# Designs tried in a protein design chat: miniprotein binders against q96jn8r1131to1294. Part 34

Target 1, 164 residues: q96jn8r1131to1294
Amino acid sequence: TLEFLENHGKNILLSNGNRTATRVASYNQGIVVINQPLVPQLLVQVRIDFLNRQWTSSLVLGVITCAPERLNFPASACALKRAAWLLRGRGVFHNGLKICEKFGPNLDTCPEGTILGLRLDSSGGLHLHVNGVDQGVAVPDVPQPCHALVDLYGQCEQVTIVNP

## First folded at step 15 (miniprotein)

Design tl2
Fold by OpenDDE base, fold request of step 17:
Structure tl2 (fold): chain B 164 residues (1-164), chain A 98 residues (1-98)
Amino acid sequence: as target 1 above (164 residues)
Amino acid sequence: DEKQEKIKEIILRAMELVRKGELEEALELIVEAIRLAVENKDKELLVTAIWLIAYIARRLGDPELLEKVLELAEEAYELTEDPDIKYYIARLEKALEE
């Protein structure tokens, strides 16, 4: 079963069998990682439960290629400079470097209830799914194993892992 | 750093070309990025550049290119010791077996 790991950001409270992550303080320190690594054809999905529109930026979604249980999380995923492939807004980032300007929908404007998914294809391409619709390959040839990462940042205060 | 910004820009442009399927032009750009990264001793950007050139080389499938990129990746690993580069070395080696 898919769950968030106990190793998470300082402001995260896990509930619902560790399938729900809630940021209970401030606007950051909200990184969570899903326990099972992404393998080809496995679709991992999270639903945006609550948004606080006080902030402009919203959640960051992506994968890490390092051991998640050993990771010391920074205040935000954007501070990861190694082993990190992230989707923020409409941009795709590798270790903090923008590698794509316009990909998929703007994650900063996704409303509550939006279901975001990540999936590796047989060639190692990382796909983004939005409400069940494959948006295409965000990152080709992502190192494996990798784990899905969600940064409950800014607007995003709660997400829940949902089944495909 | 102005040189770093140039490298970042090249990588971004190269990736855009890759998405458009213009692999040969992307290859030229990413080679330049690698050259600049090595020259500037920018290990972080080098890791990203190696990822992209490895992908391009595998897509193009030219054995001679694969060999050259494998050599670059091995050299980059010696410089950075980044585990992700080890992954791409393995991917390149597999491609050469096909």
Scores: ipSAE 0.913, ipTM 0.958, lowest interface PAE 0.4, mean pLDDT 96
Fold by ESMFold2, look of step 15:
Structure tl2 (fold): chain B 164 residues (1-164), chain A 98 residues (1-98)
Amino acid sequence: as target 1 above (164 residues)
Amino acid sequence: DEKQEKIKEIILRAMELVRKGELEEALELIVEAIRLAVENKDKELLVTAIWLIAYIARRLGDPELLEKVLELAEEAYELTEDPDIKYYIARLEKALEE
């Protein structure tokens, strides 16, 4: 069963059988990781439940390629300098370096109810899905094993794991 | 610094070319990015550049290129100790067996 891992950002409260993550303070310290690595054709989906439009930036999602159980998370996923492939705004980032200017929709403008999905294809490509629609390969050849990560940053205050 | 920004711009452009399928041109750029990252001792940019050149080399499939990129990746691992580079090395070694 997909759940958020017990090791998470300091401002996260897990609920709903660890399938819902809520950031209960500040604008950061909201990193969560799915408790199972991605395997080809496994689609991990989260629904944006609650946004606070006071902020201009919103959630970040992607993968980490190191073991998450004992990792000391930074305040924001974008500060990860190793083992991190992230989608933020419209961009794709590796270890804090922008490697693609525009991929998929702008995550900073996705409304409440949006369902965002990540999956790994058979060639190691990381795909983004938006409301069930595959946006294509965000990152080719991601190292495996990798683990899906969501940073409840800025606007994004709650997400829930949903079934495909 | 200014040199770091240049390396970042080269890597970004190389990725744009990869997404368009222009692999040989992307290879030329990423080779230059690696050279500059090593000279500037920029371990973080080197890791990203190695990921990309390893991917390009495997897509192109030229054994001579694969061997040279494998040597680069091994040297980059010694410099960075980034476990992801060991993954890239394993993928390059696999490609040479095929």
Scores: ipSAE 0.877, ipTM 0.940, lowest interface PAE 0.6, mean pLDDT 93
Fold by ESMFold2, fold request of step 17:
Structure tl2 (fold): chain B 164 residues (1-164), chain A 98 residues (1-98)
Amino acid sequence: as target 1 above (164 residues)
Amino acid sequence: DEKQEKIKEIILRAMELVRKGELEEALELIVEAIRLAVENKDKELLVTAIWLIAYIARRLGDPELLEKVLELAEEAYELTEDPDIKYYIARLEKALEE
């Protein structure tokens, strides 16, 4: 079954059989990773449960291409300078470099209840799903194996893994 | 850093061209971005540029281009030691066998 890994950001509390992640302090230290790599038939979906709108920015969603079990996470996913492909705000980033100005919705304005999904297509393209709707290819060719990551940053205080 | 910002702008523009399907124009830009990243010793930008040129080369499918990009990726691995470049090299090698 899909769960968040025990290796996570310092401000995360896992609950609900490790399917729910809550950031319990501050605005950062909220990185979580799904416990198995993405494969073409796997759609990983998380629901935004709780937001605190006093912050300007919100969650980051994406993948890392290195093994996550013993990785030392930085305070924020945006500080990952290797092996990271991230959707943040309106943009797509590789290792901190913006590679697309505008893809899909603005993550900073997604409301509570939004279901965000990630999957790989057969060509290694990373797809974003929003409330069940495929937004297309965010990144055309991602190294494999890769692992789905969520950073409960700023506004985002809780997400839950949901079944497709 | 003005030189670093220039390289970032070129990579972003090349990616925009790739999304439009304008692969030959994207190739010209990303080749320049790689040259500048090597000259400026910007290893992080080089990794991203190699990812993109490897993808472009596989999409274009020209064997001579694939061979040149493979050599470039091998040199970039020597400079960066980024494991993701080994993945790109493997994809280029597979494309040449076809």
Scores: ipSAE 0.844, ipTM 0.931, lowest interface PAE 0.8, mean pLDDT 93
Fold by OpenDDE base, last read:
Structure tl2 (fold): chain B 164 residues (1-164), chain A 98 residues (1-98)
Amino acid sequence: as target 1 above (164 residues)
Amino acid sequence: DEKQEKIKEIILRAMELVRKGELEEALELIVEAIRLAVENKDKELLVTAIWLIAYIARRLGDPELLEKVLELAEEAYELTEDPDIKYYIARLEKALEE
């Protein structure tokens, strides 16, 4: 069963059997990590439940390759300088460094109800799925094991893990 | 830092080339990025560069290149001790066995 780990950002409140994460304060400190590492060819998905349009930036989605239960979360995922592969806006980042400027749809403009997915292919490529549509390989050759990470940042105030 | 910005730019361009399938040109760029990263002692950027060159090398599949990149990765691991590099090393070793 996929759940968010209890080790999460300070402003996160978990509910719904730890399948729902809600940022209950401020605009940051909202990082959550899914408990099980990504299994090749298996899709992991989260749904954007609620957005607050007062901010411009929205959630960050990606994976970490370190042990999530021992991770000390910074205020935002963008501050991770190790073991982090992130999708923000239309950019792809590794340890804070932009490695792709234009990939997939702009995560900052995804509306409520959007279902975002991550999937490792057989070659270790990390795919982004948007509402079930494979957007292609965001990051080739991602180290394994890796865990899906969601940063409920800015607009994004709640997400829920959903089954494919 | 000007050198850091240059490294970042090179990596970004190299990745763009990789996405286009221009692996040989990407390889040339990423080698330069690695050189600059080592020179500037930019461990974080080095990790990213090693990731990309390892991927490129495996895609190209040239045994001699794989050996050279494996050596670079091992040296980078000694410098950074980043566990992800161990993964790249393992992938390179596996590629050499094929």
Scores: ipSAE 0.917, ipTM 0.959, lowest interface PAE 0.4, mean pLDDT 96
Fold by ESMFold2, fold request of step 17:
Structure tl2 (fold): chain B 164 residues (1-164), chain A 98 residues (1-98)
Amino acid sequence: as target 1 above (164 residues)
Amino acid sequence: DEKQEKIKEIILRAMELVRKGELEEALELIVEAIRLAVENKDKELLVTAIWLIAYIARRLGDPELLEKVLELAEEAYELTEDPDIKYYIARLEKALEE
């Protein structure tokens, strides 16, 4: 029942029952949000389907802590200055501020087929999963409710929600 | 500017200490970051700094510290009106009642 929310970036086309998001133009305007907030029993996973190596940066993923249904998304998730906790490259960012230099794999080098997951633990810690492997706590205490976000940025042209 | 970059560096260093479990050292840094953010009127940096000091205080569990940080968070909410700070305030209040 997980789908991408109808409110999304301008360059996104939803397909496959709103479980697949494709960026159909440019390198940005590719923000999508999962249609349900994270809860401790929920693991949200997306597979990287298509990359365009013309670009050097790739997707961003994380959460927003404000209601996503009526937000006006910026061109890139990195421009969010409130309510945003993001994983980009190897770093972790809060409202555009780097709060961790190196966490998990470098998202800019993840190949097609990589499955990336997000979940909350019982203490409010945000966990990253990579190909089924828990990478640990990226952010120790995220405000709730929060909503999983993917920015199909740069290299990343398509992702699909997959079951755990 | 230069002062904004200093505050960012302090917050990053404080978070590094938190990840290593050095909570008392992290607390000292984040208190300074909050003071500088208020002086420099950096509302965005203040929000992040309040998130971190609230987390540190809850992990340390000292009632005196929790009371002081709750007061800081309430003042920060007045300055920023960021709804996430209300979440931090609620977590601090719950920790005090336990």
Scores: ipSAE 0.853, ipTM 0.931, lowest interface PAE 0.7, mean pLDDT 93
Fold by ESMFold2, fold request of step 17:
Structure tl2 (fold): chain B 164 residues (1-164), chain A 98 residues (1-98)
Amino acid sequence: as target 1 above (164 residues)
Amino acid sequence: DEKQEKIKEIILRAMELVRKGELEEALELIVEAIRLAVENKDKELLVTAIWLIAYIARRLGDPELLEKVLELAEEAYELTEDPDIKYYIARLEKALEE
């Protein structure tokens, strides 16, 4: 069973058997991590439940390659300078460095109801899925084990893990 | 700084080439990015550059290249202590064994 890990951002409240994460304050401190590492046969999907359009930017999605259970998360995933591969806006970032200008949709404009998915392929490529459609390889050869991460940043106030 | 931004642009361009399948051209760029990152002491950029050159080397599969990149990754680990580089080293070692 996929769940959000109990170690999470300060402003997160977990519910629905730890499958729903809600940011209950401010615009940040909203990092959550899935409780199982990605493996090639696993598709992790979250649905965007609630957005607050008064903010300009929205959620960040990606993976971390360090053990998440005792990690001290920064206020925002974009401040991670190690072990982090992130999709933000339209870009792909490694440890805060942009490595791709445009990949997939603009996460800042995804509406409520969008289902975003992450999986590894057999070669270690990280794939983004959007509403069931594979967007291709966002990042080749991600170190393993890696763990799916969502930062309920800005607009994004709630996501729920859903089955493929 | 100005040098840091140059290294970032080279890495971004190299990644663009990798996505297009232009591995040899990407290799030339990422070698330059690594040289500049070491010279400028940019440990964070070095980690990214090592990830990419290790991936390129494994995709190309040339044993001489794999050996050289392995040495480079080991040096980068000594400089950065980033555990992800140990993962890349292990992948390079496995590729050489095969």
Scores: ipSAE 0.862, ipTM 0.934, lowest interface PAE 0.7, mean pLDDT 93
Fold by OpenDDE base, fold request of step 17:
Formats: C-alpha cells, structure tokens, sequence
Structure tl2 (fold): chain B 164 residues (1-164), chain A 98 residues (1-98)
C-alpha cells in the first residue's frame, strides 16, 4: 500500500491511513515522500485536494534517489541540492538546477481535483501524467531506486495518493 | 558567479538539444560544461553534467564514446562521491556490454 512516510515536513499532518497529506501551517515545510520506491511501468498518482489561492506558487512534484527515511527535509523542495528531480511550474529541476524550462502543464495552475502521476518507463525515464494523460518524459534516466516526492507548497494544502 | 551561470546555461541548452534529438551538438555543449565545472570545482553542477553526458553517450551508442564517458564518470565519482554517478557508471557499463 502506498503511503506517505512519517518522515515529512514540519507543517504536514498525515491522515487517511497516511494517504492524505495536509499542510496545516504557513506556505512551506510541506514535503512528503511516498513510502515505496517507484516500480518501473507502475503509475503513482496524487490528487490535489485543496488549494489556497492566497499564494501564487503551488506544489512541487518529483522524485528523490536517496533513502527518504533518513532525509532531513528543508522548508522547500527547491532547497534540495542532492538526489532530487523536481517539477515546479513548467520547469524541471535537478538538485535545484533548471534542466528544462517548459515541460507539460504549469503545476502552479492545476486546479483542485487534478491528478498528477509519476511513472518510470523501462528505460528509466520519468514520466509525468496529468489526469491520466502521459505528458512524456520529464527526466530521462533517473537513478533508481527513487521515491516520489510531493512538496505541498504555496497554494497546495492537501493531496491524497490515489490509485490509477 | 558568472562561470556557474554559464555552466547552468550550457546544461539547460544541452538538455533542450537532447529533447530535440540533436545529440551531437548536445554532447559538445555538455563536454564544455563538464570542463568548466571541474575547473570551478562545482561538484553539484558536475553531477548534473555527468548525468546528461552519460545519457547522451548511451543514446549515441558509440563504444569509444561510451568508454570515454565512463572514464569521465568514474573520475567525477571520485571527486563527488555522489551515488547517482555510480548509477550512471553502471548504466554505461551495461551499454558497453551490449
């Protein structure tokens, strides 16, 4: 069963069998990581449950390639400088460095109810799925094993892991 | 730092070229990025550059290139000790076995 790990950002409250993450304070410190590493060809999805429009930025989605249970999370995923591949807005980042400026839809403008998915293909390419639609390879050749990461940032105050 | 910004720009452009399938040009750029990263002792940028060059090399499939990139990756691992580079090394080695 996919769940968010207990090792999470300080402002996160887990519920629903740790399948729902809620940021209960501020706009940051909302990083969560899914317990099981991505299995190639298997889709992992989260649904945006609640957005607070007082902020402009929204969630960050991606993967980490280090052991999540031993990771001390910064206030924002953007501060991760190692083992991190992230999608923010329309950009793709590796360890804080932008490697793609325009990929897929703008995560900052995804409405509530949007289902975002991550999938490793057989070649190790990390795919983004939006509402079931494969947006293509966000990052080719991502190191494995890797774990899905969600940063409940800014607008995004709640997400839930959902089955495909 | 201006040099760091240059490296970042090169990597970004190289990735764009990769997405367009222009691998040879991407290779030229990323080699320069690696050179600059080593020169500047930018370990973090080096890790990213190694990732990309390893990917490019595997896509191009040239055995001689793969060998050179493997060597480069091994050197980068010695410098950074980043586990991700170890992954790229394994991927390159596998490619050479095919």
Amino acid sequence: as target 1 above (164 residues)
Amino acid sequence: DEKQEKIKEIILRAMELVRKGELEEALELIVEAIRLAVENKDKELLVTAIWLIAYIARRLGDPELLEKVLELAEEAYELTEDPDIKYYIARLEKALEE
Scores: ipSAE 0.917, ipTM 0.959, lowest interface PAE 0.4, mean pLDDT 96

Design tl4
Fold by ESMFold2, look of step 16:
Structure tl4 (fold): chain B 164 residues (1-164), chain A 98 residues (1-98)
Amino acid sequence: as target 1 above (164 residues)
Amino acid sequence: DEKQEKIKEIILRAMELVRKGELEEALELIVEAIRLAVENKDKELLVTAIWLIAYIARRLGDPELLEKVLELAEEAYELTEDPDIKYYIARLERALEE
């Protein structure tokens, strides 16, 4: 079953059999990674459980292409300069470089209850799903293996892995 | 720094063209971005540019282009040592075999 990996950001508390991640301090140090790599038929979904609207920005999600078990995470996913493909706000980023201005919804405005999904297609394209609706290819040809990542940044204080 | 921003803008525009299916125009831009990234020693931008040119080449499917991009990716790996480039090289090699 899908769980968040024990190696995570310093401000994260895992609960619910490691299927729920809560950021318990500050606005950052909230990176979590799913415990198995994406494969074409696997849809990884998380539900936004709690938001704190005092912050302007919200969660980041995406994938990393390096092994996550021993990775030393930066304070925020946006600081990853290698092996990272991220959806943030309205944009898509590779290693901190914006490669798409607008893709899918603005993650900074997604309300509590939103279910966000990540999936690889058969050609290695990374798809975003929002409340069950495929938003298309965010990033073509992502290196494999890759691992789903969520950064409980700013507004986002809790997410839970949910089944499709 | 000013040249770094130019390279970033070119890559963003090239990716926009890829999303619109304008692959040959995207190829022209990404070739320029790679040239500038090598000249400016921007290893991180080079990795992104190689990802994109490798993808464009595989989408276009031209064996001569695939061979040229493979050589470029091999040179970029020597410069960057980024394991993701080894993945792109393997994909290019596979495309040439089929």
Scores: ipSAE 0.866, ipTM 0.935, lowest interface PAE 0.7, mean pLDDT 93
Fold by OpenDDE base, look of step 16:
Structure tl4 (fold): chain B 164 residues (1-164), chain A 98 residues (1-98)
Amino acid sequence: as target 1 above (164 residues)
Amino acid sequence: DEKQEKIKEIILRAMELVRKGELEEALELIVEAIRLAVENKDKELLVTAIWLIAYIARRLGDPELLEKVLELAEEAYELTEDPDIKYYIARLERALEE
Protein backbone atom coordinates (compact mmCIF):
# COMPACT_ATOMS: atom_id res chain seq x y z
CA THR B 1 0.00 0.00 0.00
CA LEU B 2 1.28 3.41 -0.98
CA GLU B 3 1.53 5.89 1.86
CA PHE B 4 3.47 8.95 2.80
CA LEU B 5 6.31 8.31 5.19
CA GLU B 6 6.15 9.57 8.75
CA ASN B 7 9.40 11.39 8.07
CA HIS B 8 8.05 14.58 6.49
CA GLY B 9 8.20 18.34 6.53
CA LYS B 10 7.41 20.11 9.77
CA ASN B 11 4.20 21.69 8.54
CA ILE B 12 2.67 18.47 7.26
CA LEU B 13 -0.19 16.62 8.88
CA LEU B 14 -0.91 13.16 7.56
CA SER B 15 -4.37 11.63 7.50
CA ASN B 16 -6.48 9.07 5.68
CA GLY B 17 -4.12 6.24 6.47
CA ASN B 18 -1.16 8.47 5.60
CA ARG B 19 -2.44 8.79 2.05
CA THR B 20 -3.40 12.43 2.49
CA ALA B 21 -0.92 15.16 3.29
CA THR B 22 -2.01 18.59 4.45
CA ARG B 23 0.24 21.57 4.99
CA VAL B 24 -1.26 23.24 8.02
CA ALA B 25 1.00 26.25 8.37
CA SER B 26 2.88 28.83 6.31
CA TYR B 27 3.81 28.24 2.67
CA ASN B 28 6.68 25.79 3.01
CA GLN B 29 8.17 22.90 5.01
CA GLY B 30 5.72 20.66 3.25
CA ILE B 31 7.82 17.86 1.77
CA VAL B 32 6.45 14.33 1.80
CA VAL B 33 7.85 11.12 0.37
CA ILE B 34 5.97 8.01 -0.70
CA ASN B 35 7.00 4.92 1.22
CA GLN B 36 7.62 2.47 -1.61
CA PRO B 37 10.27 3.04 -4.27
CA LEU B 38 9.04 3.47 -7.82
CA VAL B 39 8.62 0.18 -9.61
CA PRO B 40 9.19 0.27 -13.35
CA GLN B 41 6.01 0.53 -15.42
CA LEU B 42 3.79 1.18 -12.41
CA LEU B 43 2.10 4.53 -12.13
CA VAL B 44 2.11 6.44 -8.85
CA GLN B 45 -0.39 9.28 -8.64
CA VAL B 46 -1.36 12.12 -6.35
CA ARG B 47 -4.35 14.40 -6.58
CA ILE B 48 -4.27 18.07 -5.78
CA ASP B 49 -7.02 18.45 -3.20
CA PHE B 50 -6.80 22.05 -2.13
CA LEU B 51 -5.12 25.21 -3.35
CA ASN B 52 -4.69 28.45 -1.49
CA ARG B 53 -4.60 31.20 -4.09
CA GLN B 54 -2.85 33.74 -1.89
CA TRP B 55 0.47 32.27 -3.07
CA THR B 56 1.96 32.22 -6.56
CA SER B 57 3.95 28.98 -6.73
CA SER B 58 2.56 25.50 -6.27
CA LEU B 59 3.67 21.95 -5.59
CA VAL B 60 6.94 20.42 -6.66
CA LEU B 61 6.93 16.82 -7.84
CA GLY B 62 9.85 14.49 -8.34
CA VAL B 63 12.00 11.71 -6.98
CA ILE B 64 14.89 11.24 -4.59
CA THR B 65 17.53 8.54 -4.81
CA CYS B 66 18.68 8.64 -1.20
CA ALA B 67 17.13 6.87 1.76
CA PRO B 68 13.99 8.83 2.61
CA GLU B 69 13.89 7.67 6.22
CA ARG B 70 17.16 9.40 6.97
CA LEU B 71 16.51 12.55 4.99
CA ASN B 72 16.56 15.82 6.85
CA PHE B 73 14.04 17.85 4.93
CA PRO B 74 14.81 21.43 4.07
CA ALA B 75 12.09 24.07 4.01
CA SER B 76 11.57 23.40 0.29
CA ALA B 77 12.51 20.75 -2.23
CA CYS B 78 14.38 23.37 -4.20
CA ALA B 79 17.02 23.36 -1.50
CA LEU B 80 17.90 19.72 -2.15
CA LYS B 81 21.37 19.68 -3.69
CA ARG B 82 21.87 15.96 -4.07
CA ALA B 83 19.90 12.90 -5.09
CA ALA B 84 16.96 15.02 -6.25
CA TRP B 85 15.12 15.22 -9.56
CA LEU B 86 12.28 17.72 -9.48
CA LEU B 87 9.52 19.15 -11.61
CA ARG B 88 8.66 22.75 -10.77
CA GLY B 89 6.52 24.98 -12.92
CA ARG B 90 7.48 23.87 -16.39
CA GLY B 91 11.07 23.18 -15.48
CA VAL B 92 12.98 20.02 -14.71
CA PHE B 93 15.75 20.21 -12.14
CA HIS B 94 18.58 17.99 -10.96
CA ASN B 95 20.03 18.90 -7.58
CA GLY B 96 18.78 22.43 -8.01
CA LEU B 97 20.13 22.82 -11.54
CA LYS B 98 17.68 23.42 -14.36
CA ILE B 99 18.12 20.79 -17.04
CA CYS B 100 14.93 21.55 -18.95
CA GLU B 101 13.09 24.83 -19.27
CA LYS B 102 9.81 23.75 -20.79
CA PHE B 103 8.33 20.37 -20.03
CA GLY B 104 4.68 19.45 -19.74
CA PRO B 105 2.06 21.70 -18.25
CA ASN B 106 2.89 24.37 -15.72
CA LEU B 107 2.55 22.75 -12.32
CA ASP B 108 2.01 26.17 -10.80
CA THR B 109 -1.28 26.51 -12.66
CA CYS B 110 -2.75 23.05 -12.23
CA PRO B 111 -6.21 23.35 -10.69
CA GLU B 112 -7.66 21.41 -7.80
CA GLY B 113 -8.57 17.92 -8.84
CA THR B 114 -5.59 17.53 -11.14
CA ILE B 115 -4.04 14.09 -10.86
CA LEU B 116 -0.28 14.02 -11.27
CA GLY B 117 1.56 10.79 -11.84
CA LEU B 118 5.10 9.49 -12.02
CA ARG B 119 6.20 6.36 -13.82
CA LEU B 120 9.55 4.80 -14.58
CA ASP B 121 9.73 3.17 -17.96
CA SER B 122 11.72 0.05 -18.77
CA SER B 123 14.74 2.16 -19.70
CA GLY B 124 14.80 4.13 -16.48
CA GLY B 125 13.10 7.21 -17.85
CA LEU B 126 10.88 9.14 -15.50
CA HIS B 127 7.53 10.05 -17.03
CA LEU B 128 5.07 12.66 -15.88
CA HIS B 129 1.39 11.90 -16.20
CA VAL B 130 -1.30 14.55 -15.99
CA ASN B 131 -4.86 13.35 -15.54
CA GLY B 132 -3.80 10.02 -16.92
CA VAL B 133 -2.06 11.41 -19.99
CA ASP B 134 1.63 10.60 -20.43
CA GLN B 135 3.50 13.86 -20.96
CA GLY B 136 6.70 12.08 -21.93
CA VAL B 137 10.07 11.54 -20.35
CA ALA B 138 10.93 14.28 -17.90
CA VAL B 139 14.25 12.73 -16.89
CA PRO B 140 16.06 9.95 -18.68
CA ASP B 141 18.07 7.39 -16.72
CA VAL B 142 17.04 8.10 -13.16
CA PRO B 143 19.03 6.12 -10.58
CA GLN B 144 17.16 3.32 -8.87
CA PRO B 145 15.81 2.76 -6.36
CA CYS B 146 14.09 6.12 -6.13
CA HIS B 147 11.11 7.43 -4.19
CA ALA B 148 8.42 9.84 -5.31
CA LEU B 149 8.54 13.18 -3.54
CA VAL B 150 5.88 15.86 -3.27
CA ASP B 151 6.57 19.30 -1.91
CA LEU B 152 3.35 20.93 -0.82
CA TYR B 153 4.60 24.40 -1.55
CA GLY B 154 2.90 27.74 -1.97
CA GLN B 155 -0.65 27.30 -3.18
CA CYS B 156 -0.74 23.56 -2.72
CA GLU B 157 -2.02 22.75 0.75
CA GLN B 158 -3.31 19.20 0.35
CA VAL B 159 -2.69 16.17 -1.81
CA THR B 160 -3.87 12.58 -1.71
CA ILE B 161 -2.33 9.45 -3.15
CA VAL B 162 -4.79 7.94 -5.59
CA ASN B 163 -4.90 4.66 -7.45
CA PRO B 164 -4.61 4.62 -11.24
CA ASP A 1 30.56 32.89 -10.97
CA GLU A 2 30.88 33.20 -14.72
CA LYS A 3 32.31 29.75 -15.18
CA GLN A 4 29.50 28.18 -13.21
CA GLU A 5 26.93 29.98 -15.29
CA LYS A 6 28.63 28.82 -18.46
CA ILE A 7 28.61 25.23 -17.27
CA LYS A 8 24.94 25.47 -16.34
CA GLU A 9 24.11 26.87 -19.74
CA ILE A 10 26.03 24.17 -21.56
CA ILE A 11 24.29 21.43 -19.60
CA LEU A 12 20.92 22.94 -20.39
CA ARG A 13 21.76 23.16 -24.08
CA ALA A 14 23.16 19.65 -24.14
CA MET A 15 20.01 18.28 -22.57
CA GLU A 16 17.92 20.05 -25.19
CA LEU A 17 19.99 18.44 -27.93
CA VAL A 18 19.53 15.07 -26.29
CA ARG A 19 15.78 15.56 -26.32
CA LYS A 20 16.02 16.31 -30.04
CA GLY A 21 18.06 13.20 -30.66
CA GLU A 22 21.17 15.13 -31.58
CA LEU A 23 23.45 13.02 -29.45
CA GLU A 24 26.78 13.71 -31.13
CA GLU A 25 26.36 17.43 -30.71
CA ALA A 26 25.20 16.98 -27.16
CA LEU A 27 28.28 14.90 -26.45
CA GLU A 28 30.54 17.64 -27.67
CA LEU A 29 28.92 20.16 -25.37
CA ILE A 30 28.81 17.99 -22.29
CA VAL A 31 32.50 17.11 -22.63
CA GLU A 32 33.22 20.80 -22.45
CA ALA A 33 31.00 21.16 -19.41
CA ILE A 34 32.88 18.38 -17.65
CA ARG A 35 36.21 19.98 -18.47
CA LEU A 36 35.06 23.28 -17.05
CA ALA A 37 33.51 21.70 -13.99
CA VAL A 38 36.72 19.90 -13.13
CA GLU A 39 38.76 22.99 -13.79
CA ASN A 40 36.53 25.10 -11.59
CA LYS A 41 36.17 22.36 -8.97
CA ASP A 42 32.38 22.44 -9.28
CA LYS A 43 31.56 19.06 -7.81
CA GLU A 44 27.79 19.51 -7.88
CA LEU A 45 27.75 20.46 -11.55
CA LEU A 46 30.14 17.63 -12.29
CA VAL A 47 27.63 15.12 -10.94
CA THR A 48 24.97 16.34 -13.35
CA ALA A 49 27.38 16.42 -16.25
CA ILE A 50 28.48 12.86 -15.56
CA TRP A 51 24.87 11.74 -15.46
CA LEU A 52 24.22 13.23 -18.86
CA ILE A 53 27.38 12.03 -20.58
CA ALA A 54 26.83 8.53 -19.26
CA TYR A 55 23.35 8.57 -20.72
CA ILE A 56 24.57 9.91 -24.06
CA ALA A 57 27.35 7.34 -24.25
CA ARG A 58 24.95 4.49 -23.61
CA ARG A 59 22.57 5.81 -26.26
CA LEU A 60 25.37 6.06 -28.82
CA GLY A 61 26.67 2.63 -27.88
CA ASP A 62 30.22 3.09 -29.11
CA PRO A 63 32.48 0.83 -27.03
CA GLU A 64 35.45 3.14 -27.15
CA LEU A 65 33.33 6.05 -26.01
CA LEU A 66 31.81 3.96 -23.26
CA GLU A 67 35.27 3.11 -21.97
CA LYS A 68 36.28 6.74 -21.91
CA VAL A 69 33.13 7.85 -20.17
CA LEU A 70 33.47 5.03 -17.67
CA GLU A 71 36.89 6.34 -16.80
CA LEU A 72 35.51 9.85 -16.39
CA ALA A 73 32.73 8.59 -14.17
CA GLU A 74 35.14 6.71 -11.95
CA GLU A 75 37.29 9.77 -11.57
CA ALA A 76 34.25 11.88 -10.84
CA TYR A 77 33.17 9.47 -8.13
CA GLU A 78 36.53 9.77 -6.47
CA LEU A 79 36.12 13.52 -6.46
CA THR A 80 32.48 13.78 -5.40
CA GLU A 81 31.67 10.49 -3.68
CA ASP A 82 28.14 10.86 -4.99
CA PRO A 83 26.37 7.49 -4.80
CA ASP A 84 24.39 8.16 -7.98
CA ILE A 85 27.61 8.07 -9.98
CA LYS A 86 28.08 4.48 -8.88
CA TYR A 87 24.77 3.76 -10.53
CA TYR A 88 25.95 5.37 -13.77
CA ILE A 89 29.17 3.38 -13.61
CA ALA A 90 27.21 0.16 -13.29
CA ARG A 91 25.05 1.11 -16.25
CA LEU A 92 28.11 1.85 -18.36
CA GLU A 93 29.71 -1.44 -17.41
CA ARG A 94 26.58 -3.32 -18.43
CA ALA A 95 26.54 -1.46 -21.72
CA LEU A 96 30.10 -2.57 -22.42
CA GLU A 97 29.08 -6.17 -21.89
CA GLU A 98 26.45 -5.96 -24.60
Scores: ipSAE 0.917, ipTM 0.960, lowest interface PAE 0.4, mean pLDDT 96

Design tl5
Fold by ESMFold2, look of step 16:
Structure tl5 (fold): chain B 164 residues (1-164), chain A 98 residues (1-98)
Amino acid sequence: as target 1 above (164 residues)
Amino acid sequence: DEKEEKIKEIILRAMELVRKGELEEALELIVEAIRLAVENKDKELLVTAIWLIAYIARRLGDPELLEKVLELAEEAYELTDDPDIKYYIERLERALEE
């Protein structure tokens, strides 16, 4: 019973039993968080439902390592200065600092229908899955507990949690 | 901010080396990044650098290195008040016990 948490970005409307998030205004204020922490064996997957290709950047995917229920979200996930490990474009970022230039596919070019997944391995490594295919370890040794985050940024206007 | 950009580039290069498995060369870089981040009072970069040196130290497994990195992490926690550094400290302490 994975759902998006009720604490979310200001431009998000939750639907479909809180399993679908839609950004209903602007290009930002679209952060959502999954309501359970990642544990080994848990694969969190979202499908990109709708994109607006007039923007150049698209969704951001990652984790936060602090409790999300009362967190005040910034306008964009890339402005998180603590407790955040994010994949944006092809880059990997920690607290806004780029720590890897190229990992996995370019998220800015993923089409509608792409299924993106996050999981932890037994060593605390954060893995990205794309359409069921493990892309490897994006970030070794992520602090636990951590919570999956999606920022419906720019192109990305809707995502839905899907089950494996 | 020229010093800040230098620290960022060192951390990025150290992470590239870690991904290639070149842990000893990565260690040399990240030690320098930590020294510069402390000197420059760059608390945000220090948090990232501590994450990486703690991971490198655990991968290398040298008890002397683990002890030194634990001391660095404890000092960084005092400077940053970042709960993630407490997590890294706990992982380092566990590594010293095994």
Scores: ipSAE 0.861, ipTM 0.932, lowest interface PAE 0.7, mean pLDDT 93
Fold by OpenDDE base, look of step 15:
Structure tl5 (fold): chain B 164 residues (1-164), chain A 98 residues (1-98)
Amino acid sequence: as target 1 above (164 residues)
Amino acid sequence: DEKEEKIKEIILRAMELVRKGELEEALELIVEAIRLAVENKDKELLVTAIWLIAYIARRLGDPELLEKVLELAEEAYELTDDPDIKYYIERLERALEE
């Protein structure tokens, strides 16, 4: 069963069998990691449950290639400088470095109810799915094992893991 | 600094070329980025550059290129001790066996 790990950002409250993450304070400190590593053909999906419009920006989605249970999370995923591949807005980042300026839809403008997914293909390419539609390869050749990461940042205050 | 920004720009451009399928041109750029990263002792940018060149080399499939990139990756691993580079080394080795 897919769940968020107990090792998470300071402002996160887990519920619903650790399948729902809620950021209960401020705009940051909201990183969560899914327990099972991504393997080829496994689609991991989260639904945006609640957006708070008083903040700017929104969730960051991606993967980490380090051991998640021992990770000391920074205030935001953007501060990760190792073992991190992230989607923010329309950009793709590796260890804080932008490697793609325009990919997929703008994550900052996804409405509540949007379902975002990550999947590795047989070649190690990381795919983004939006509402069940494959947006293509965001990052080719991602190291394995890796774990899906969600940063409940800015407007995004709640997400839930959903099954395909 | 200025060198760091140049490396970042090159990597971004190289990735754009990769997405367009222009692998040979991307290779030329990323080699330059690696050179600059080593000279500037920029371990973080070196890790990213090694990721991309390893991918390009495997896509191109040229054995001589794979050997050269493997050597670069091994050197980078000695410099950074980054587990992701170790992963790419293993992938390059498997590619050479095919």
Scores: ipSAE 0.915, ipTM 0.959, lowest interface PAE 0.4, mean pLDDT 96

